# VHH binders against Cytidine deaminase 5 (CDA5): the designs that were tried, part 28

Target 1, 346 residues: Cytidine deaminase 5 (CDA5), of Arabidopsis thaliana (Mouse-ear cress) (q9s7l8)
Amino acid sequence: MAQQYKFVFTAEQAASEGVTDHKKLPKLIRKARNLVKAPSKVGAVGRASSGRFYLGVNVEFKGLLPHFSIHAEQFLIANLALNSEPKLTHLAVSDNGTVFQDPCYDCTRFLKEINNAHQIEILIKNAHGRDGSFKSLESHMPDEFGSESILSAEPSLLLMERDNCLALIDEDSAAGGISSNADLCSFLKLEALKAANKSYAPYRKCPSGVALFCEGEVYAGWYIETVDRTISLGPVQAALVDFIARGEGKGFDKITGAVLVEKKDAKVGQEDTARKLLEKIAAPNCDFKVFHCQEERKDWITGAVLVEKKDAKEGQEGKLLEKIAAPNCDFKVSHCDEELKDWIKL
Key: E = the ipSAE of ESMFold2; O = the ipSAE of OpenDDE; V2 = 0.75 times the mean of E and O plus 0.25 times the DockQ between their complexes.

## First folded at step 10 (VHH; framework vhh_brivekimig_d4)

Design i5 (from s70 with Y102T; at its last look DockQ between E and O 0.59; V2 from the best seeds 0.00; counts 0 for: pae O 2.6 > 2)
Fold by OpenDDE, look of step 10:
Structure i5 (fold): chain B 346 residues (1-346), chain A 122 residues (1-122)
Amino acid sequence: as target 1 above (346 residues)
Amino acid sequence: EVQLVESGGGVVQPGGSLRLSCAASGFTFSSYAMSWVRQAPGKGPEWVSSISGSGSSTVYADSVKGRFTISRDNSKNTLYLQMNSLRPEDTALYYCARWTDTSGEFLKYDVSSQGTLVTVSS
């Protein structure tokens, strides 16, 4: 029964399902679509650079506006992020299991935030086509006329490892009868903080994380921002992706605790949205708490060395390091396959 | 009856290692997050570490991070705490506690044990 709720497949497992090449991605679509608990059943299948296959499903919440919904592609990407997958290589999306189409405009933008978005191949298959064909995501650019496209000049870093260097603000920890370090909420709080530290929020710089508690298990997710704010995935939604992916079909009503960690002075707060969503899907038995974090002083980073191969084009990693490095950080890039002994001299 | 029984405490020299065990009975062990808590003489209880039901999530107090490792074997209904690089300040009564989500209160312990004494002294 546990196999029915599988959202991640090893290469071997995928092969056992008949997915022996990229054109056979559609074989997993049925599995994805069968997992959908919505009237519209959209499935997404992605191959990660690790060789694993990930499923995405659309999620709709009864009584909430569509903007709370999770698209199958978003689900898939969140699932990749939650599993620390660095790259998506192939994607197949279908709402009927026979036709495979381009991601929607919103999802295309979401996908473009991925660090290797230009390398992503999308499966296109018509109703009458047997084998389909792959199209580059890069070739699928929505004609967006907007000033916000200028922000796209920054490297897309979604799915890259991230540490936002956030620390909890302890002022609110005193409310529980147990000593400051013995806060019973520490478990979820720390998990939510960890999630917040992984949050992809490069534009508004409002990272946040959510930890959900259900029957002894913790599920966590973080805010995934897109240049277009309307397409961003909230931290609760991301945590719910984790819940759905690992929760073995449990209902949201089984969630009994939730913690949000966000910046105190966040320009874009998640609390209201998080609260509304949780109240709708997990009430009345879900206790929801909000804690605040702040950025740690970056002055602890006094130096950083990026080691890359001589032939490595200055990649997005170098740019990331430059962005996260403190102004006083001595950042050096070495392109030498030098022995370790030579690095000691640096 | 829900029971938690700790074992593995003792006297150890600074820098030494000790492994604590907590045997659980009377409930579905894998369905509950578990924690280690310690209480030093004259001090209040201090949270040490927690682990989710499946073991997929672990968290540590800063005071023990990098030195202690929490783990569990759900097939044996046992919680573990591997303590390395022990310090005199780690001297305390260590006990395991079960998280509950049924009390209507947000994330509280509903069951704790009597504890096992860990003494770190030269």
Scores: ipSAE 0.040, ipTM 0.614, lowest interface PAE 2.6, mean pLDDT 84
Fold by ESMFold2, look of step 10:
Structure i5 (fold): chain B 346 residues (1-346), chain A 122 residues (1-122)
Amino acid sequence: as target 1 above (346 residues)
Amino acid sequence: EVQLVESGGGVVQPGGSLRLSCAASGFTFSSYAMSWVRQAPGKGPEWVSSISGSGSSTVYADSVKGRFTISRDNSKNTLYLQMNSLRPEDTALYYCARWTDTSGEFLKYDVSSQGTLVTVSS
């Protein structure tokens, strides 16, 4: 009766599963763990500021090094990003369904890229069956949230809506290309470009996106960078999150096409990693193409500024940014200054 | 028998609108990505727009973006192209096409309609 491969629940759907508030997050953890296909069954459940609930699962790839894998927390955050959720409010993670523990060090650094990281409440529950308690991410890992004097100058905007204002280079552009026999390649190319435009890559400025094709459907994801590149989530892995979340249990061996879009001569290139992963898991005849992009029309403004108004209703932040940003601008972290204050209608 | 039958072509003035329809039969419509393709007199085929099986993904050629809207109604097995702000350079034979689901033929249409003529002139 219920959708077997469900990774997103409205507040109403979660309530029908017994989750009437955030304290009941454990009631969804078994569903998350049952969706894991790896030997180790780790489930994550998160509540977004919208009131929706999201599942995350670990993904492991036999015969590949662990850095290709996706942690349940990374899955969850990518799932939020793919659904345009601006904030994660509550998180529960378990590898056995009864004990709920802190995120590991790598996952904590990944979570810190979220704009409301200080406010994320982590469920801690021991095996004795009593209700657990929530502690803020800062409380669980106090050394990770030290003095303001050691914080990055650039605020973390992982879940914020963005447009990197990227266009394909002339050689790869649909406007300059031949489309007679490559129409599906054009479909995936444009979807991968859309994904690259959503990419969160503030440190090395090498955004990228991937589009996957399977049985008439397109699945997309984008590079999500952390300060330490080694714990970043690659665009292929993010696209696989979309595939798992929406693919109704389809095997990776049903993926027949893939396109990567990344910057030309990117310092943090994704092609070799993406090709190695797809060659291992996708259909034997999977056609994988790489196209390149560059910034366009950035001279209208150099970036967008996130403005959080204390009195603004939840969910209006994206509309404000849309009104003040040029259509082709990069979405970058910036301080509000006198020039920007005059430009922004406050 | 797999069939695609289009309709809605005609003559319009610049700035006008038309809606094209493509009725599908003989296959599970919702399982296939679909495209609109056009061919102007004396020119080769030009891709216009594509839509995924569920309708969740749409893309457009730069020449029509913002003016044309692709959509589908899977309950009626019908693909649509809403064409607004038409220009003389949009004059072409328009047809709908189904993407193959056959392994190894990823970049190929396997079924196309006959085409309906759209003429944009004063």
Scores: ipSAE 0.564, ipTM 0.837, lowest interface PAE 1.9, mean pLDDT 79
ESMFold2 (binder alone), look of step 10: mean pLDDT 79; pTM 0.785

Design i6 (from c1 with Y102T; at its last look DockQ between E and O 0.59; V2 from the best seeds 0.00; counts 0 for: pae O 2.7 > 2)
Fold by ESMFold2, look of step 10:
Structure i6 (fold): chain B 346 residues (1-346), chain A 122 residues (1-122)
Amino acid sequence: as target 1 above (346 residues)
Amino acid sequence: EVQLVESGGGVVQPGGSLRLSCAASGFTFSSYGMSWVRQAPGKGPEWVSSISGSGRSTVYADSVKGRFTISRDNSKNTLYLQMNSLRPEDTALYYCARWTDTSGEFLKYDVSSQGTLVTVSS
């Protein structure tokens, strides 16, 4: 019988494991820890607002420095993001299955990127089960998640749906007509671009995405930034979370292709780190290609400038240009639609 | 013998719909990603759409996005392309292709069908 490597449970599936509500989350911790392949076995379990349950595991890479590693909490949060979960409601973490502990310093900074982190309920339980109850992170760790900390936690949008409005640069575009339209590489480019468009990179504005190919299937992930860059989760690591969560136990040495999409001359570049990791863990002849993207809306800014210059008083022009010229994929320029006709010629 | 056989081509008026099928045999269909490719008269091949082995990942060329839907039924070993709101520029020979899984060959097609003609004209 084939083994099930399961990292996401519907409410029905969790109930078959004895988890009928959030108070029984600890019943999943042994399952999470049994999925860990690293020597130190850390499991994370969480409940999302959708009612689904998620597992996270630590991931270590033999022969690479620890900063390539993925913490169980990072895995869990990436797993939620990859499944479009907007809210984590309950969390439990354990390195032995009986004591449930605080997130470490690095993981607390990672959790702060979630909008409602102060409301996440964490299980604290010692080996004897005394005071093993869920408490909000605000109540349990007020120095990190209290009201004064929340006011400084902007933008905190890690789990929110987003579109960075990125397109491949002209040289890398499949639709540019200079490359073969039958190129399978275009598939991975488009998946990596989709991932880059979901990337959470609010501080240094260098979103990126990775798509991995293994045995007819595609696995993707995106850069998840924290204020302290050294704690951020790289796009290749996020894609490996997807691979582990959906790959049914396949080894990394079965990954035969990978594509990274990132901005040209990115301040936070991912190419060298991704190449080093993939060279160590992927198939010996894994193809790795890098393509570049840019923000797609630059051509539309001139419409808003024309309207404001027509009506703006002296001194307001610079303020408006800054707001309009700033990257904004949610802004509609319907007010300028008629004037855009003149710019199509340019 | 690995074989891909397509069907469902024909003549339709602009705005019409067609459904293409690609029957697979001689291999484990669910283990391979698949693509639809088209070639207009006098033009080179143009990638249309791709789908992963499980069907979970799909991508489309910009020219067909929103109008075409790729799908697969792994229990029937069949790949589909639902084409709606057809335009004269969609006129082409359409064929399906299997992704390679051979190490050292990055994302190539290793088997293709012969093709079925789709003509969109008044």
Scores: ipSAE 0.488, ipTM 0.800, lowest interface PAE 2.4, mean pLDDT 79
Fold by OpenDDE, look of step 10:
Structure i6 (fold): chain B 346 residues (1-346), chain A 122 residues (1-122)
Amino acid sequence: as target 1 above (346 residues)
Amino acid sequence: EVQLVESGGGVVQPGGSLRLSCAASGFTFSSYGMSWVRQAPGKGPEWVSSISGSGRSTVYADSVKGRFTISRDNSKNTLYLQMNSLRPEDTALYYCARWTDTSGEFLKYDVSSQGTLVTVSS
């Protein structure tokens, strides 16, 4: 039964399902679509650079507007992020299991935030086609409406490891039976903070994280921002991806606790949206708490390590540092695990 | 009956190591998050570490981070706390506690052990 709710496959597991090459990605699409709990069943299958395969499914929330919904591609990307996958190499999306189409405009924009977006291959398969063909995501240029921000011209960093250097504001820590950070709330706060620190929010600089509690397990997600804010994935939605992926089919109504961590002065706050979503899917048994964080003093961070592959484009390293580096930090870029290990031992 | 029984406490020299165990019974152990809490003489309870039901998520107090490791074996219904590089200030009665599964009460523990004494002294 546990296999029924599987969203991540090793290469071996995928092979056992008949996925022995990239053109066979569709073999997993049925599994994805069968996991969908919505009238429209969209499945996404992606291959990560690690060799693992990830599923994405669309998620719709009853009683909420479509903008709360999670697209299958978004789910997949969030699933990658939650599993610390640095790259997506191949993607297949289908709403009927037969035809494999381009990602929608919104999802295309979402995908373009990925570090190696230019390398992503999308499976295109018509109803009459046997094997389909791959095209580059880069070649998929939907008509865009709106101006790209200056930041959009910079390298995309989604799926890259991040540390936003956030710390909890102490004033919010006093709520709990045990005067010390000894309660479950404290645990959730820390998990949410951890999530917030991983949040991809380069444009509005409003990182946030959510931790959900269900039957002794914590599920966490973070805000994933896109240049077009309308297609960003909220932290609750991301946490729900984790919940769906690891929760073995549990209903949202089993969520009994939720913690949001966001900046106190965030221009784009998540609290209202988070509250609304949780009230619809987990009420009345879900306690929702909001805590605030702030950036740590830059002088406390003395070093950081960026690990990238040797095949990175020229100049990518510098551009990455500019986007993710905190001021006054010593940065080391490593292209191998050995170098990283050596640095950590110092 | 739901029970938590801790063991492994004792006297150790500074810099030494100790491993605490907490045996759980009377409930589905894997369905509950667990925590270690300690209370030093004359002080209030201090949170030490927590671990989710599956063991996937772990967190530590800053005072013990890098020195203590929380783990669990769900097949044995046992919670562990590996304590390394012990310091005199780590001297305390150590408790294991279960996260509550009561709706609306996720801020509390609903079951705790009696405690095992850890003394760090030269």
Scores: ipSAE 0.168, ipTM 0.669, lowest interface PAE 2.7, mean pLDDT 84
ESMFold2 (binder alone), look of step 10: mean pLDDT 82; pTM 0.816

Design i7 (from s70 with Y102H F106W; at its last look DockQ between E and O 0.68; V2 from the best seeds 0.00; counts 0 for: pae E 2.1 > 2)
Fold by ESMFold2, look of step 10:
Structure i7 (fold): chain B 346 residues (1-346), chain A 122 residues (1-122)
Amino acid sequence: as target 1 above (346 residues)
Amino acid sequence: EVQLVESGGGVVQPGGSLRLSCAASGFTFSSYAMSWVRQAPGKGPEWVSSISGSGSSTVYADSVKGRFTISRDNSKNTLYLQMNSLRPEDTALYYCARWTDHSGEWLKYDVSSQGTLVTVSS
């Protein structure tokens, strides 16, 4: 017996639905659209490089402005991220089940944050065609000119696994000296911190994460930033994707606790937006708390690690830094400041 | 009605391992997040680890991270704590605890039990 509220399919499970290859993605679109709770029913179906298939659905919030909403494509990408998928290979989106169209302007810019964005194949099928055709996302933007810098290879990309190396500030730490001895549990705070550490926030450097509690279970999501902040996906919305995808049809009114972790004095803060959203949709008097984090200071070079100058060839300074980073934090070129770079050159 | 019974404690040498069990009854075990809490002689209670109802989410105190593993078997209504690389400072009375699900309240342990004693010494 098939799971009624299913948002992730193995290749075998998709095959049982008639999806034996990417050309048959439309066979899952009705299932995606039937999972939509909003009046407008938009479904998205995607194939990941792992061979798994993912569903996305639009989510609308009564009494809130449309920019709080989650587009089906955003849902799909968050679903991929929550399942650690590194690549989306094929995408089909429909608001009626028979016509498959380009992602909207905002969703196209959202998709461009994915590391293999130029390779994503999008199904296009009009009302008069029997079969659709796939076109790359790159071909979808014919008038874009000279914007390769928008798809920077230097920062972590949306679907890439990452660790932002964040820790709670001392005031918010669950443990430590005598002050934390009576604390019996910090579950949501620690889960929200884990989520913040996965956050994709390369432009304004304000990562954040949310953990939600419902009936003994934890649901989490993180901020997914785009160049234009207004089309970014907030950490609460990403956590709601997890809630919908794994919550077995539970209503938002069953959410009884929530925690946001974000950087103190963040230029792009999430607290007001998260509070407004949860006040409208969560259980009455849902307990919502905000804690703050900061980057941990760690040695990027293990203490007395000596690097001979002769191993640093012309144009290999970044490669050398990658080899000697301390194992207690991911080393990325973007994490290494200029002073450490000069130190390595010797 | 609600009962939590710990077992598996004992005396072990430093560096050794123990596995604690907590048998639950009187409630729908899979619907509740669970925790392990310990109390060393002369100290207040210290949170050790927590696990969600499905087992999909786990968190650990810094003092035990990497050495202890929380798990559950919902078909047997049993919570576990695998303790490896034990140190003398892990000596304590260990309790399992159920989270409350009351709306508007933070984490609360609602069941008292006798616990199981772990002693780490040569």
Scores: ipSAE 0.516, ipTM 0.819, lowest interface PAE 2.1, mean pLDDT 78
Fold by OpenDDE, look of step 10:
Structure i7 (fold): chain B 346 residues (1-346), chain A 122 residues (1-122)
Amino acid sequence: as target 1 above (346 residues)
Amino acid sequence: EVQLVESGGGVVQPGGSLRLSCAASGFTFSSYAMSWVRQAPGKGPEWVSSISGSGSSTVYADSVKGRFTISRDNSKNTLYLQMNSLRPEDTALYYCARWTDHSGEWLKYDVSSQGTLVTVSS
């Protein structure tokens, strides 16, 4: 029974399902689509660089507008992020199990935020095709409406590990922090904070995280921002991805607690949206609480050294460090020709 | 009847290690998040660590982070706290507590043990 709600497959598990090469990705699409609890059943299957396969499913919420919905591709990406997968290599998307199409415009924007977006191969298969073919995501240029950030000049950082260096503002903790708080119930706060610290919000700088509590288990997700903020994935939605992926088919109505952590003066606040979503899917049994965090001084990173091989494509990791640690970090890049055997002491 | 029984407390020297256990009975152990809480003499209760039902999520107080490890064996209905690098300030009555799953009360404990005394002294 546990296999019915599986969203992550090892290479071996995938092989057992007949997925022995990239063209066989469609074999998992049925599994994905069968997991969809919506009228439209869209499935996504992705291969990560680790060799694992991930499923994505569309999620629709009754009584809410479509913008609350999660696309299958978004689900898949969130699932990758939640599992700390650094790269997506192959993607297959289908709304009927037969035809495999390009991701939609919104999802394409999401995918382009991934650090190796230029390497992503998309399966295209028409109704009459036997095996389909792969094309590069880079070659997929949907009609774009709106200002495209010069993403070409900046590294895509989605799926890279992040630490936003956020700390909780606990006004109620007379004792100077959650750790010294006599409150015995700080569990979800910290989980939500952890999620917030992983949040991908490079554009508006409004990271946030959500922790959901259901039957003794914590599910967490974080805000995933795109250059077009309208297609960003909210922290509750991301947490629900975790819930769906690990919750073994539990209903949203079983969620009894939810915590949002966001910055106190965030330009992009998530509270209202989070509240509305949770009220619709988990009310009346869900107690929703909001806590605020602040960014800690980045002066703790005074230096960083990136050591990379000469043949390493210059610049993405270095640029990341510069973005994260600047302006107070002395960042140096060193190139080595040999295998690093020793620690470099700063 | 829901019961939590802790064990493993004792006297240890600074820098020493101790492993606490909490045996749970009377409920589906894996369905509940669990916590360790301690109370030093003359002080109020202090949260130490929590773990989700499956064990997939763990959190620690800053005071014990890096030194203590919370774990659980759901097949044995047992919660553990591995305490390393113990300090005199860690001296306290340690007890385990169960998170409630009641609506509106999910951020509370509904069951706790009697406690096991940990004394860190030279």
Scores: ipSAE 0.277, ipTM 0.706, lowest interface PAE 1.8, mean pLDDT 84
ESMFold2 (binder alone), look of step 10: mean pLDDT 80; pTM 0.799

## First folded at step 11 (VHH; framework vhh_brivekimig_d4)

Design j1 (from i4 with S103T; at its last look DockQ between E and O 0.58; V2 from the best seeds 0.00; counts 0 for: pae O 2.8 > 2)
Fold by OpenDDE, look of step 11:
Structure j1 (fold): chain B 346 residues (1-346), chain A 122 residues (1-122)
Amino acid sequence: as target 1 above (346 residues)
Amino acid sequence: EVQLVESGGGVVQPGGSLRLSCAASGFTFSSYGMSWVRQAPGKGPEWVSSISGSGRSTVYADSVKGRFTISRDNSKNTLYLQMNSLRPEDTALYYCARWTDYTAEFIKYDVSSQGTLVTVSS
């Protein structure tokens, strides 16, 4: 029974299914489509740079509007993120198991957030075609997509490891300080915070994470933002991807605990959407709580020198320091001509 | 009958290591999250670490993070706590406990062991 709910395949496992290379991705499409949680069965199969293969399925929630739904491609990408896969190399999507088509417009935009999006190859196969052909994601993107990407000053870094340096706010502290160790017994808080720290939210800077509890197991996901917020994947949706991928067919109605961690007064709040979704799908007695986080500041860091190469692209280290150091931190950047590794002297 | 029996406690010098074990019986071990809790002399109970049923999710108190590792072998119905770089402040009676009712805010325990004493002293 465990094999029936497999969403991740090692290279060896894939080989046992006849998938020995990227051209054989369609061989897993039936497995994906059988795991779909919607009337329409859309399956996605992806090859990661690690050599593992990932499945994506579309998910629809009864009684909720379509914007709550998860597309197969989104599922797959979330699944990659949850498994710390840095790159997607090949993608195959099919709604009937025979024809493999381009991702939809929204999913294409979602895919573009991936750090190696320009290298992603998509399988195109017609009903009468023998082997299909691969085309680059970039080639599929209308010219309009190119202009929007230029508007984003930040590189697309989806699937890259991220630490948002968030800490829980102590609600009992009048001063809005960082939470003391008093709530360390809250497993879901910590997991949700961990998820929030992995959240990809570069545009609106509203990271969030969700942890779900079901029968002794915790499932977690985080907010995955796109330039267009309507295409973004909410943290609950992402956590549900984890739930589906690892829950071995358990129903959502078995979820009895949930925690959302998000920034206080976030411009993009997830609470309402999360609450609505959980109220609809989780156990009637599901305990849902929202906690707030903030960027952790290290007030003791009052001075720092970053040494980097002259040609070094502004390293993430400097940006990190700006975020965590005291507001009055004397931060200096020194450039060296020597092949020195970037270092920070505190 | 549900039982939890811990072992592996003892006296160790600062910087030393110990491995605690908690043997579970009387229930489906893999279906329950587990935790380690400790109580130092004259102090209240302190949460140390928790692990989900499958063992995939683990969390640690800040005081032990990077030094302690919680793990489990569901095939053996055993919970473990690897303690490295032990400090005098780690001296305590260590308990393993099973999750019972979980709220979004707190883990509640319904069954705990009798405890194993860990003493870190020079």
Scores: ipSAE 0.198, ipTM 0.684, lowest interface PAE 2.8, mean pLDDT 85
Fold by ESMFold2, look of step 11:
Structure j1 (fold): chain B 346 residues (1-346), chain A 122 residues (1-122)
Amino acid sequence: as target 1 above (346 residues)
Amino acid sequence: EVQLVESGGGVVQPGGSLRLSCAASGFTFSSYGMSWVRQAPGKGPEWVSSISGSGRSTVYADSVKGRFTISRDNSKNTLYLQMNSLRPEDTALYYCARWTDYTAEFIKYDVSSQGTLVTVSS
């Protein structure tokens, strides 16, 4: 039987829905909008470079301020990140199924955190137009992609795989139970730490992750920061994207466990916001715990990469070999955050 | 009604491999997370690895990380533990356990198998 709450389609599955190429993205918008539980039904459909298609939906929380909500575009981007998609190539958004529009200002700034944001093709179709057309995000919103931003050497890491190299602090580090309960597992703590290690928090350096438990399954998400912190996506909201995308229509009131992992003494802490949201939406007996992590300092790399890079001075040819004095040297460029990766450019 | 039956234990030399299986019956297997637990002679039980109901989320004790792989086949109602690079310290009775809930930081179990002995020795 067909999965009623489907948010990810292989190319073959999308073709069975009439989406044989990116120009047919609108054929999935009805499915996206039908998955919305909020009164305003906004759907998003995206094509990833892998050829897979993703749905996004808006999420609103009764009794909470609108800044807790999730825009359909944010949902879509988080869905891509949760599925390790490196690039979004095409996007269509509609709040009525017939008009396809630009992302709003906040969502445009959220999209800009993606590596290839300038090349994302946005479907624009009005109610009376003959056919929709795709235009690059850059051409739609040239003010957002000024020449100085194009000259930036620092790439965005929102969709790229990352490892923040975080470990739980000593008092939180046990993976299982204590001596009398050593057979028990701290599953959510470990999953929330994994999520924190994937967190995109380049501006305030306060990564965090959340894991949720519901009926034998675990859902996770991480803080996705933007330069304008007011449009960042919290780790609970990102975990709720996972819950909605994979939870097969389960209500939030079936969430009975939750763990937040955030940096010790974080400047931008997530605990109070996460608690307020979960207390409103999760099961009345939801067991919410917060654990803390810190960066593992990597003073020594256990591998080596032979890299040749000419000196910036003309005519001075040099080989730069960064030999790491370590046993069993196998080395790849996948260390901690973006700052650590810069040393590999020697 | 609810049953967990493990198999695959035995004697193996250090560096060897074994694959443990845990066959489930009497419940909807895919709706429950599962754990492997071991108990060495003269010691208390020790958590080894856990996997969520869909199989998408897995965690490991530090002592086995990189050497053991937990997996499940929900179409066959079977949980697995692939154990590679075995060491004498891995000698223990291994059993599987079904999750019941999450409370007080931990996954709780309500059903466990009897266990299969794994002995790693020359």
Scores: ipSAE 0.795, ipTM 0.927, lowest interface PAE 0.8, mean pLDDT 81
ESMFold2 (binder alone), look of step 11: mean pLDDT 82; pTM 0.822

